# Ledger of designs, part 8: VH-VL binders against p56860

Target 1, 255 residues: p56860
Amino acid sequence: MMTAEVRTPEQGGGPLTTEPRAPRSAPGHADASAPAFGPETDPRDIIRWALAAHPDLLMPSAFNLNGVVLLDLAAQAGYRGEVVFVDTGYHFPETLATRDRLESRYPELTFVTLNAGASPDDGQTPPDLYASDPDACCAARKVDPLQRYLKEQGPSALLNARSRDQASTRADIPFVEEGGARRRVNPLAHWTREQLEAYAAEHDLPVNPLYFDGFLSIGCWPCTRAVKPGEDARAGRWAGKGKTECGLWQGENKL

## First folded at step 1 (VH-VL)

Design i5 (framework fv_ifabotuzumab)
Fold by ESMFold2-Fast, scan of step 1:
Structure i5 (fold): chain C 255 residues (1-255), chain A 120 residues (1-120), chain B 107 residues (1-107)
Amino acid sequence: as target 1 above (255 residues)
Amino acid sequence: QVQLVQSGAEVKKPGASVKVSCKASGYTFTRYYMNWVRQAPGQGLEWMGDINPKSGGTNYDEKFQGRVTMTRDTSISTAYMELSRLRSDDTAVYYCARDYYDSSGYFDYWGQGTTVTVSS
Amino acid sequence: DIQMTQSPSFLSASVGDRVTITCRASQGIRNYLAWYQQKPEKAPKRLIYAASSLQSGVPSRFSGSGSGTEFTLTISSLQPEDFATYYCQQYNSYPWTFGQGTKLEIK
């Protein structure tokens, strides 16, 4: 049981409340194999398969470009599960504003913000840990809260917004990842940044304004900068630290 | 603005097939899932299935699986529902209906309906 | 499949009456419920979605409430044009299912 800020369809645009989260009673268990998805597969068809195989599907989101596009496609495909966001205390105001716009646009979905109202001084994590130990900062403020929630909820699969185009470490991700605690589904694995940008523009999706200021990959403000021409999209994350992935996708922290 | 126009009434013998069309206008056809819902005389509404007009992917109610085929032609913004091996209890008005929110599962615009009568 | 049951199946009322129609789901559907109005020989028209959200252009005398398994549609002051059959529909999971309908007739 943890405490989270939840905006449900019943609340619409009304006041948010902080409630203890109830664990899921009976997580789904599917033994069906994934169909042969390919370069022409509509992401909505992948999502529909995932919903049929895993009715308890959850969608973590940082509300970056990929996340916003996936959210729209998932809503189109009939996703009615939770959209789970971790408030690290270090998000840009633009990121939180984007979340608010998405909550307003998708009133049929349940939005869960873990550690809502987090500040840089939470009494537990040193306020400058991001500078001295970015891995520990990521683990304490993002990875640990999310993994604790996932352990409590027990989904059999996650719907992720990862694409092969984002970084060299993601170049070979499959549409469906097996192994570990749960299945991971990547409906956007085959989409390029150009396709994501075109989709967001065509469908008038709320996109983080920082993308127009040279930020190609947006995370917490201490670890994000605008990229230079010719740099990898994630080069602005953890600038100077020699890492491109958060602990969510590394070893024993892999979701 | 948005309009769904269905094909005309059909009278069929038991064992035959019927193919109903639904022509969409006034919006981007490939954006929204199209549903098919039928209503037998004096009875309630029954969902048959839906189609993603962009991919052609379909979901059918198990009751109709094996007898129903939903297709579309994006060049003329038209969806089709074909029901085979007709029985007398397939006599109904067949509606096409657009998802309000792409594939939300609740419907905003409906066609006028196509009456299909199955009799010997 | 999720079964939707409406009560009553038939309702007689007079203009100006407050009428309430109930819809019950066989399992929890949160607020993923829509209400439709169907007049004779016409396609259905959506009135409400997300259990309580009124469709633009629908008169304010219509309101919806409920969550989980029990839902209600209320017409606060019945008008002549409101005599029709009303259907609830769940969209929590495939297949989408409708209630059997409630026919509202003039007393």
Scores: ipSAE 0.006, ipTM 0.454, lowest interface PAE 14.3, mean pLDDT 79

Design i6 (framework fv_ifabotuzumab)
Fold by ESMFold2-Fast, scan of step 1:
Structure i6 (fold): chain C 255 residues (1-255), chain A 118 residues (1-118), chain B 107 residues (1-107)
Amino acid sequence: as target 1 above (255 residues)
Amino acid sequence: QVQLVQSGAEVKKPGASVKVSCKASGYTFTRYYMNWVRQAPGQGLEWMGDINPKSGGTNYDEKFQGRVTMTRDTSISTAYMELSRLRSDDTAVYYCARGYDYGWFDPWGQGTTVTVSS
Amino acid sequence: DIQMTQSPSFLSASVGDRVTITCRASQGIRNYLAWYQQKPEKAPKRLIYAASSLQSGVPSRFSGSGSGTEFTLTISSLQPEDFATYYCQQYNSYPWTFGQGTKLEIK
């Protein structure tokens, strides 16, 4: 169902690989307590703590503004783990181009692209499930491939790029989140959209160009629109479907 | 023009402390970690530790833990390394070096010679 | 800590020679390796990062290769200005560690 393409630092700017990887080591610091983090805490210090507590730390990314900024800060802080992207088959060309630019800018990091799988018949035409059942489409094309990979790798924690400024549903996320399948660390929880934009511009980071056209939260093309002035950044996701969060952050599928 | 300029040579007696400064210019001081590396006469390079200039958070090599203190002053883009309870085997050239993206060093300061003798 | 060992510790070579020095890590560091050149009484100068990426302004006669635990720095045609000590450094895991150095002497 799923294939993995891995671009490792040992290949320089070289080819992607689909070689299987060894299971991750058991968590050595699963019970380590978090220090007091606050509004002035540098995200790099949160990342350093997370690496010490969870040497097997993994970073899923959709390469939105938050993900790009987190990647740069994480690399500076000593993150050398995998950057995991799910290719749903429905990404904008701009999103895939942003991924390619990030792989070129960070040749020292290991990028893993999970492919949701092709149709058994022709491999060219994805099912139109997004039109009839957006939740099932999200689960099959994004959530299920990522959860399967995370189960196979077994990280004790994830490094996530969520911030409180993104949506009302994210307003109270802590820096370190317990529960679910594994610990989640949100180093950017306290950063605003303005701070993220300023950081990306100052450091010439490759940002998805759709971001500047009003696509403040970029997902698959069938379920993403530009937001109106004054709307939450995630208002464009699954517009008209009564949904603002992927199953990635809900119930037993929560990462 | 990115550069690091260090303070001048020091001669100290055993048991004293020394504080070396490193003034950065030509880049955003808080963006990059500042590292300290020393080199004893005729010997190789030895990493001592680093400081995050934004937060003041430090990481020291265990060999120097308890004797080294790294600080910074963001208002003047200057990092400091203080080594206490000096011994004769602390005689070395001490370098500051910017941790360029992902942990390799560029640029380096010109070095500060510290001589410990009685 | 990751131990970095260079070989040889010293070598003598003539102008025009092809010179190779090796660096071994005590555990896997992928491609998180840099090479530095240090001339007498001067601070080190970067040559290579990510095992094989040549820094802007460094002559093309310098090249790096390797991954995992075994790395090499090659100078394809030695010039008089290449007399120096060369150091490898891993940046895969704290603490950052250097090799002991390779002193290159002109015959």
Scores: ipSAE 0.021, ipTM 0.553, lowest interface PAE 8.0, mean pLDDT 79

Design i7 (framework fv_ifabotuzumab)
Fold by ESMFold2-Fast, scan of step 1:
Structure i7 (fold): chain C 255 residues (1-255), chain A 120 residues (1-120), chain B 107 residues (1-107)
Amino acid sequence: as target 1 above (255 residues)
Amino acid sequence: QVQLVQSGAEVKKPGASVKVSCKASGYTFTRYYMNWVRQAPGQGLEWMGDINPKSGGTNYDEKFQGRVTMTRDTSISTAYMELSRLRSDDTAVYYCARELYYGSGSYDYWGQGTTVTVSS
Amino acid sequence: DIQMTQSPSFLSASVGDRVTITCRASQGIRNYLAWYQQKPEKAPKRLIYAASSLQSGVPSRFSGSGSGTEFTLTISSLQPEDFATYYCQQYNSYPWTFGQGTKLEIK
């Protein structure tokens, strides 16, 4: 049903390190307690802790502003794991182009694209499901492919790009969430949109160009609109449908 | 390694058209925008436009709209810039230059340049 | 269009000198500014992007600073190979525009 396309780090000249690789934690010993992180903590320090506690970390990303900033910080902190993107078949061309830019920008990382189907009418999802049942459309095209991949890979933790500044539903997210199948680590929980924008600009990071047209949170084209001044950043997602999350962060310990 | 190789020098008469090619190698052609920049003798750099090799979408400077056409052939990783109704003041070196996706792009690699001379 | 004004147009300097070139934008461009070096009969080469980020392989004597409308390129200790023409470029808004160039000459 689903295929995975993997781009591995380019094998070029020179060794990545001249030192012996650090020992990996034994299976079952990646459960160190989180330190007390605060409003002044550098996200790179949170990422370094997460890598030490969870050498099998994975980073799902939709390549929105937060995801791009997290990816850069994670690469600096020594992250060399997988960046997992779900190709729903409904992405804006700008989103796919942003993914392609990032794959080129970070040859040291492995990019995994999960394909939920090449077209909206592929027999897996009814052609108008996004209009009649956005929950079922999101589950079939995004949530289910990602959950299946995570179940098969079995990471003990995920690096997520969520920040408290994105939506009222995210206002109290901790740096480390426990429970369920795996930990969720939110290194950017305390960063504001202004800090994220400044970081991206300072580092000339490839940001989805739709962001500059008012698409502060970018999803599938049938379910995304530009936000109005003063609106919550995720208000454009599933506009008019009473929804801001596509099941990915809904319910206790779902990811 | 990344390389952009342009077609050879052209001599044209006023009113003619010229088509310059830029062959890319050493990277995935569809992941970088291709820009065209020209430089008249003894003058500065002038941006003409860009093309997204994946979609074929283009952006042109208004000064050249109606005379410039940018295209690409993904099967041979080659971008093209055609300038029509040539005038003597179109005499310049024409460069292709690679840009990471628009909005975050300056040019990290340039072609060697193609000299176009427009004279009667 | 955003106008880019470079100062000075011509600059004479000696090896070992500290050289500063200024670029001014007619409106705010954040940090979306690049600096290029062009030697005679050659294509330009990028030195700086995002106003202050050094291109890989470019000597550390080159540095960029500024944001908004005022930007500078500094060469802390001029070397013989640095005699060239320098251009700034904004990429905040289409059309992309260049400064008119600064020709750095041997004194």
Scores: ipSAE 0.007, ipTM 0.429, lowest interface PAE 9.3, mean pLDDT 78

Design i8 (framework fv_ifabotuzumab)
Fold by ESMFold2-Fast, scan of step 1:
Structure i8 (fold): chain C 255 residues (1-255), chain A 119 residues (1-119), chain B 107 residues (1-107)
Amino acid sequence: as target 1 above (255 residues)
Amino acid sequence: QVQLVQSGAEVKKPGASVKVSCKASGYTFTRYYMNWVRQAPGQGLEWMGDINPKSGGTNYDEKFQGRVTMTRDTSISTAYMELSRLRSDDTAVYYCARDFYGSYAFDIWGQGTTVTVSS
Amino acid sequence: DIQMTQSPSFLSASVGDRVTITCRASQGIRNYLAWYQQKPEKAPKRLIYAASSLQSGVPSRFSGSGSGTEFTLTISSLQPEDFATYYCQQYNSYPWTFGQGTKLEIK
């Protein structure tokens, strides 16, 4: 069974509770066709469509720039579902602080932290697995907990913050992806990094401060470095390992 | 060198207002929140509030209900804390201190500004 | 508001002693706890953040531990320059709150 730290809207600014999560009932899949979304489509219109088609929509987030911008747009569009974060035990303190500021700013949303209070030494995974086998480390600490939670909750679709501008592997992602375990909706697929930065600045969003120090793609500290001018935004992830995507978006682990 | 330099000591009468400044140098002023913390003679530390220098957004402790105003001027990397309707129990050393958007707590502090309120 | 309670309020010790100061939060604050040292007529100096992370330049004899509601600052072998007042602070929830302080004096 999975235990999660949850902050609900009824608690306002009250303390978080750590408790076993009851699986939500899965409403039937909506038999709705996606509209013809294009380069001029407001992300909020994509989100509103997704909510109407999938009332059980969930939003996994690592609280990077894309995630923070999506969260604000989703809240504006009427999203009131769960924002799901996985505590790997290897997050920068700045990432955890960004989560806490977002919880305070969006009291209308439910924030779920899987494996809350995780430490590098959990007794199950080797302490240096991140160095010897980054894929196994990612699977055990991030992908597996998230997939178990999504299986238990059974959402018919996920709201993702991926954009085509982030990496060559993401250049052709559609607004709505079929296949895999469930639909994936990418409202920010067509937004550039510059548009995301401008939106975050205009709305004073609590962006992870490491972003402004050259960490354009922020993951766990053992596998993240600042990017050099002109590098792909994800070049700082798994530096020297020949990897640019987390197992979350690869093969059998695709959400 | 990262440093915060505060304005000089003030002596005020009850009912007056005081405005303390805190000038930042050695880092990007808008990357860190600026906090104000006071300490009465022989007493502990008391948080008053903070300001996000990028947006100007503020958070105040309810104890100072309507008496405190925090502002900043990004062109000179300076934060201000104004406390109005002063009472004798506002006599304290007032500190500015930065934090990294709610991370790390307060890593750099100003030297303090002594404010004495007496009739 | 989250109340932070330190114990003891006053501690008398000798050079070379192992000193332990405790801080309790009235609610869970995870690991969002910092420890500060303040010497007379000086601004506080951060020693520890995130409950156990040592500030760069702070001697290794200082260590922090704990999570949730109970936290400890330890000085493994007290030195003359360590006589000061120590404060814990939670930064989990607004308003940020401090403990009342522990004054460490020469025996």
Scores: ipSAE 0.005, ipTM 0.427, lowest interface PAE 14.7, mean pLDDT 79

Design i9 (framework fv_ifabotuzumab)
Fold by ESMFold2-Fast, scan of step 1:
Structure i9 (fold): chain C 255 residues (1-255), chain A 120 residues (1-120), chain B 107 residues (1-107)
Amino acid sequence: as target 1 above (255 residues)
Amino acid sequence: QVQLVQSGAEVKKPGASVKVSCKASGYTFTSYWMNWVRQAPGQGLEWMGDIYPNSGGTNYDEKFQGRVTMTRDTSISTAYMELSRLRSDDTAVYYCARGRGYSYGYFDYWGQGTTVTVSS
Amino acid sequence: DIQMTQSPSFLSASVGDRVTITCRASQGISRYLAWYQQKPEKAPKRLIYYASTLQSGVPSRFSGSGSGTEFTLTISSLQPEDFATYYCLQHNSYPYTFGQGTKLEIK
């Protein structure tokens, strides 16, 4: 098991492609203004609006509870675009198994895994970088591959699974964020963890089992711990480092 | 704390129906699946079906389909399992058991069981 | 339906022994398998879920392993309170099916 794992269709229900999809042209996103969404708005209505405004919409996902719920709601609302996952080589086996179940459950969607079959020893990133420089590790294994893919594809908007109750830094996120390289849509901004859990339970969605062991926000194993009662859901991410967001959502790295 | 409390023992004649209740407390009743499992004397566990209390949606093992009905009353956090056209081989202890509502987390809490005896 | 075969059906052991119980699925179930302990006249209690995840409050001497079609429950150092009947359950697909049980008795 010293060599990088290469995923094939026969090795389970995992992603079947490591090839980025051909770039898409963005049709007139600037002509669509966001309607007034509120605390009673069905996330599917937000998603349907986003699809009409941005036919080139993409959905990055790490397959945490929020991501799994968003994926189901998006499929119901008619989303047939790409679900983009970055294989960092440091995912829990439970995360990869959750991805495999989602691919099997949503055959109508295209799942793209960047760097499929990644391992901790990839020859580029030092194997102890997660301990000495977690920001550099996150940038090299997750942020950089995702940003390169987004630059290549050029979507006019992203569909994100962020909600306001996940962390103090997310308390005021809007349903639609303007500016930057592309629009960001947060259909679950107003949903609570309890609502997400109830939805996932009702639809028997394949939730990462680590969620029930207190891993309320699941990332790579070197940077994730179970949270204590009263902690932010993301307090377990990059524990001890003073970091609550990946580089993609901080400062100049915001999309 | 989570508790599932079932109704008391029943003695029925063949052809009758029995309705077993399971009252939940200590958690949000509508957020978790409720499963029904039975065990005949000296035998193993047999899954009968489940219900999601929020929607009332049910799944039954085909061997019970047509004879079993699972319902719930969300106002009193109670699930029900009704088995009709009883036979002597329906004699068993009937359990309710909570599912976490996720593919990985079933039967984490169980009721105490309800003994149903079917004899002529 | 997925058939779950447990081996052995009966096991005699002494306190302090390491015991293993095996469960075999008739088709692949990934890791969607749980283990339960049942004492006489009591409801079952969950020990392990997702093949190898220990239920909160269950002693660390219990462990589970396996994926696909072959699964094992291990008790590393048997204690008096561990004499019970053990069941595996697959919840990969409906209908959910239990193994026939393994009765663990004192030697």
Scores: ipSAE 0.000, ipTM 0.421, lowest interface PAE 14.3, mean pLDDT 78

Design l1 (framework fv_lerdelimumab)
Fold by ESMFold2-Fast, scan of step 1:
Structure l1 (fold): chain C 255 residues (1-255), chain A 121 residues (1-121), chain B 109 residues (1-109)
Amino acid sequence: as target 1 above (255 residues)
Amino acid sequence: EVQLVESGGGVVQPGRSLRLSCAASGFTFSSYGMHWVRQAPGKGLEWVAVISYDGSNKYYADSVKGRFTISRDNSKNTLYLQMDSLRAEDTAVYYCARDRYYYGSGSFDYWGQGTLVTVSS
Amino acid sequence: SSELTQDPAVSVALGQTVRITCQGDSLRSYYASWYQQKPGQAPVLVIYGKNNRPSGIPDRFSGSSSGNTASLTITGAQAEDEADYYCNSRDSSGNHPYVFGGGTKLTVL
């Protein structure tokens, strides 16, 4: 059964709680037009606009390089909403350690960890489903828990860490995306990997150490490999599966 | 100083059971993934099983699946390997090894001295 | 198959460079870790990840990886380096998450 662990600012950085937050109310959402954002726009300006237009904004994060950079920029821009992470049961230990460091560094933010479900009776968690059917595994352990949580919370928009240079499928993502159940905002759409790396280094952000070992995109351990010269950054995330996007962003943008 | 001490090895008949223990000291045991690795006399190393830092995740080599059970007691800083339905091919020195990370990364930075298991009639 | 293949034996003259090689399809996706084992002793981790040495391991030990091949290089071999060397890698095939190579016996002449 899915459970939520929440660390709230009112608890002063104390122990995690399994109590879910009360659902957000939806009355009085601002009807605001997105300004013309361009290649010179500071991501913090995009985030500030998003907060003004969508006070109920939520940030799903897998704590990859983009996610870590976005989180710091969002905190600077005044974001105090939830940072939602799905514990799929298949994360690298380096990814979970990165999450723990971020929770300690940003005590003013509320971190929510969604647990996909219980282990088998003997505590074993073989990677069979991820290995044989990564789409079904992604849906069951990441997409479905996140979609249920978003339906419960009802945010009018999501703050995403997607950038255009991550994969060919992301080359044309807009800064503000309409459609589906809610608006999506991509403040880092125009940033390059070089800019993200420089920002993380300058601000001493806790970056997943696997990036220094040739992993350009970090996912669950069964399907992540170091990329070869000339490959897309996300080529290592679903090696051999012909997939570069999680089911989270497939179809008609159903978030 | 990190120390891992295996015990419980001995001579056992085919089809019987044996339980190995590994006593850990000199580090925060509950923060690390742990492995069992074996080595048959005069042969190479063979990975056997891994358990995550909190005991929630376990994996086994195909040769031992369904017969061996890895477990841990973080309050006693002790790792266990329950070996059922033993075969002659399970004869080996069994090493307890610490993973560099709290889940199984496959990099074993500290090893015990090993305990010999002989399956013989 | 996630089997890792090593030559069973290799020799090197004192002070010379030797390369011990490990081959397998899993190495296209995962880095190898390397272990030194002397007679009657437990294995010792000498290289992990792309090319990292644990504290106390001499800098003459280095690792490299290309395609389906991982290599352990000992530059300026010493008598004390005589040992068996094993590679190990992660395996995402689902059959077994970790696999060791068969080992290479290094003789220092």
Scores: ipSAE 0.006, ipTM 0.418, lowest interface PAE 13.4, mean pLDDT 75

Design l10 (framework fv_lerdelimumab)
Fold by ESMFold2-Fast, scan of step 1:
Structure l10 (fold): chain C 255 residues (1-255), chain A 118 residues (1-118), chain B 109 residues (1-109)
Amino acid sequence: as target 1 above (255 residues)
Amino acid sequence: EVQLVESGGGVVQPGRSLRLSCAASGFTFSKYGMHWVRQAPGKGLEWVAVISYDGRNKYYADSVKGRFTISRDNSKNTLYLQMDSLRAEDTAVYYCAKDYGDYYFDYWGQGTLVTVSS
Amino acid sequence: SSELTQDPAVSVALGQTVRITCQGDSLRSYYASWYQQKPGQAPVLVIYGENNRPSGIPDRFSGSSSGNTASLTITGAQAEDEADYYCYSRDSSGYHLYVFGGGTKLTVL
């Protein structure tokens, strides 16, 4: 079973609600071709284009540095859609605290926590799967809940916080990805970690404290470590497992 | 304030059993993995066992595998180590330690001494 | 399987710099964390994630990592730094196995 905890926009912030989400209206017509974005393009212009082409945009986030920066830029660009977080039951407390700080800072956005209050024994997923089969654990606790929600909501595109310098597997990501059931828009594809850090500091954004302790990409605690100098930011994810990407961003499962 | 307090140590004859406890406070115990680490008199630290936050996953050092059982009771904020078939080589101070990530301990208990003597 | 190797003893003169090293193949993939232990006391975390210091650990402590070697450096050693120092990491097989170095006894002359 899946439940959603939702905070709707209101002045001064509102209480979280834990209830079944109403089905999203069918997406409107959107058939704009992607423009030729380049290394000087302001991410907010990419976001504005995406909103015009896809008014039904959703923004999945794990609230890492990239996600926090994207969220701020998106709010500035007029994004008022959902920020979708999956509660895997395995998050660091710092990640959940960062989510809470972001919900307080952006009352104009709707925050959706899928599988709110998740525990290791959710009745659906073996609790120790992360140790024996990290791919199956990622699918069951993160990929499957998100894909079920996206199928139910039916957005025509997703707003992603991926950048080219995060990992070798991301070095060639375009600003707009085609394929699968929906487009993926990467407004930060061309930003460096240094630019993201400078932006976050300048705007006093709530960054996960573990980031400053060498956790450059923060996932579930059983599968996350600090990265070594010269390693991709995602090298700490699934360390020792021969894996750098979640199933969300692999092959035909890029939705 | 985070605190870990071990108890249950003592003098025991070879082949007997002991159960160690670690009472945790000052953090959400049910959200973190926990470890047991031991140190023989005058020797170095040796990792013994780990348990996942929900108690489903357990891993042991080869030296204790099949003899020791790690467990936890999240309703009581307590970690346990059941030590069976004790050997003289198990003589050590036993520490419980809090896992934060997957390869460092942010907090340690004060330790409890186990002496296995003929 | 992996093993972390430390020299059993090292000495440093008061106010001088000392480097304690930890070597093992798993360190190519994982950072080491470092623990200080004084006689009769529990270990205390001094460095983790290459070069991060917990609150309360003096700035003279720093960490570095290169290839299969992790190092703990104490710049301007103080008398109170005299202790045993242990490195700790996971092995190359992943979460299922953790290992401590044999420990280095630091004497401050």
Scores: ipSAE 0.000, ipTM 0.396, lowest interface PAE 17.9, mean pLDDT 76

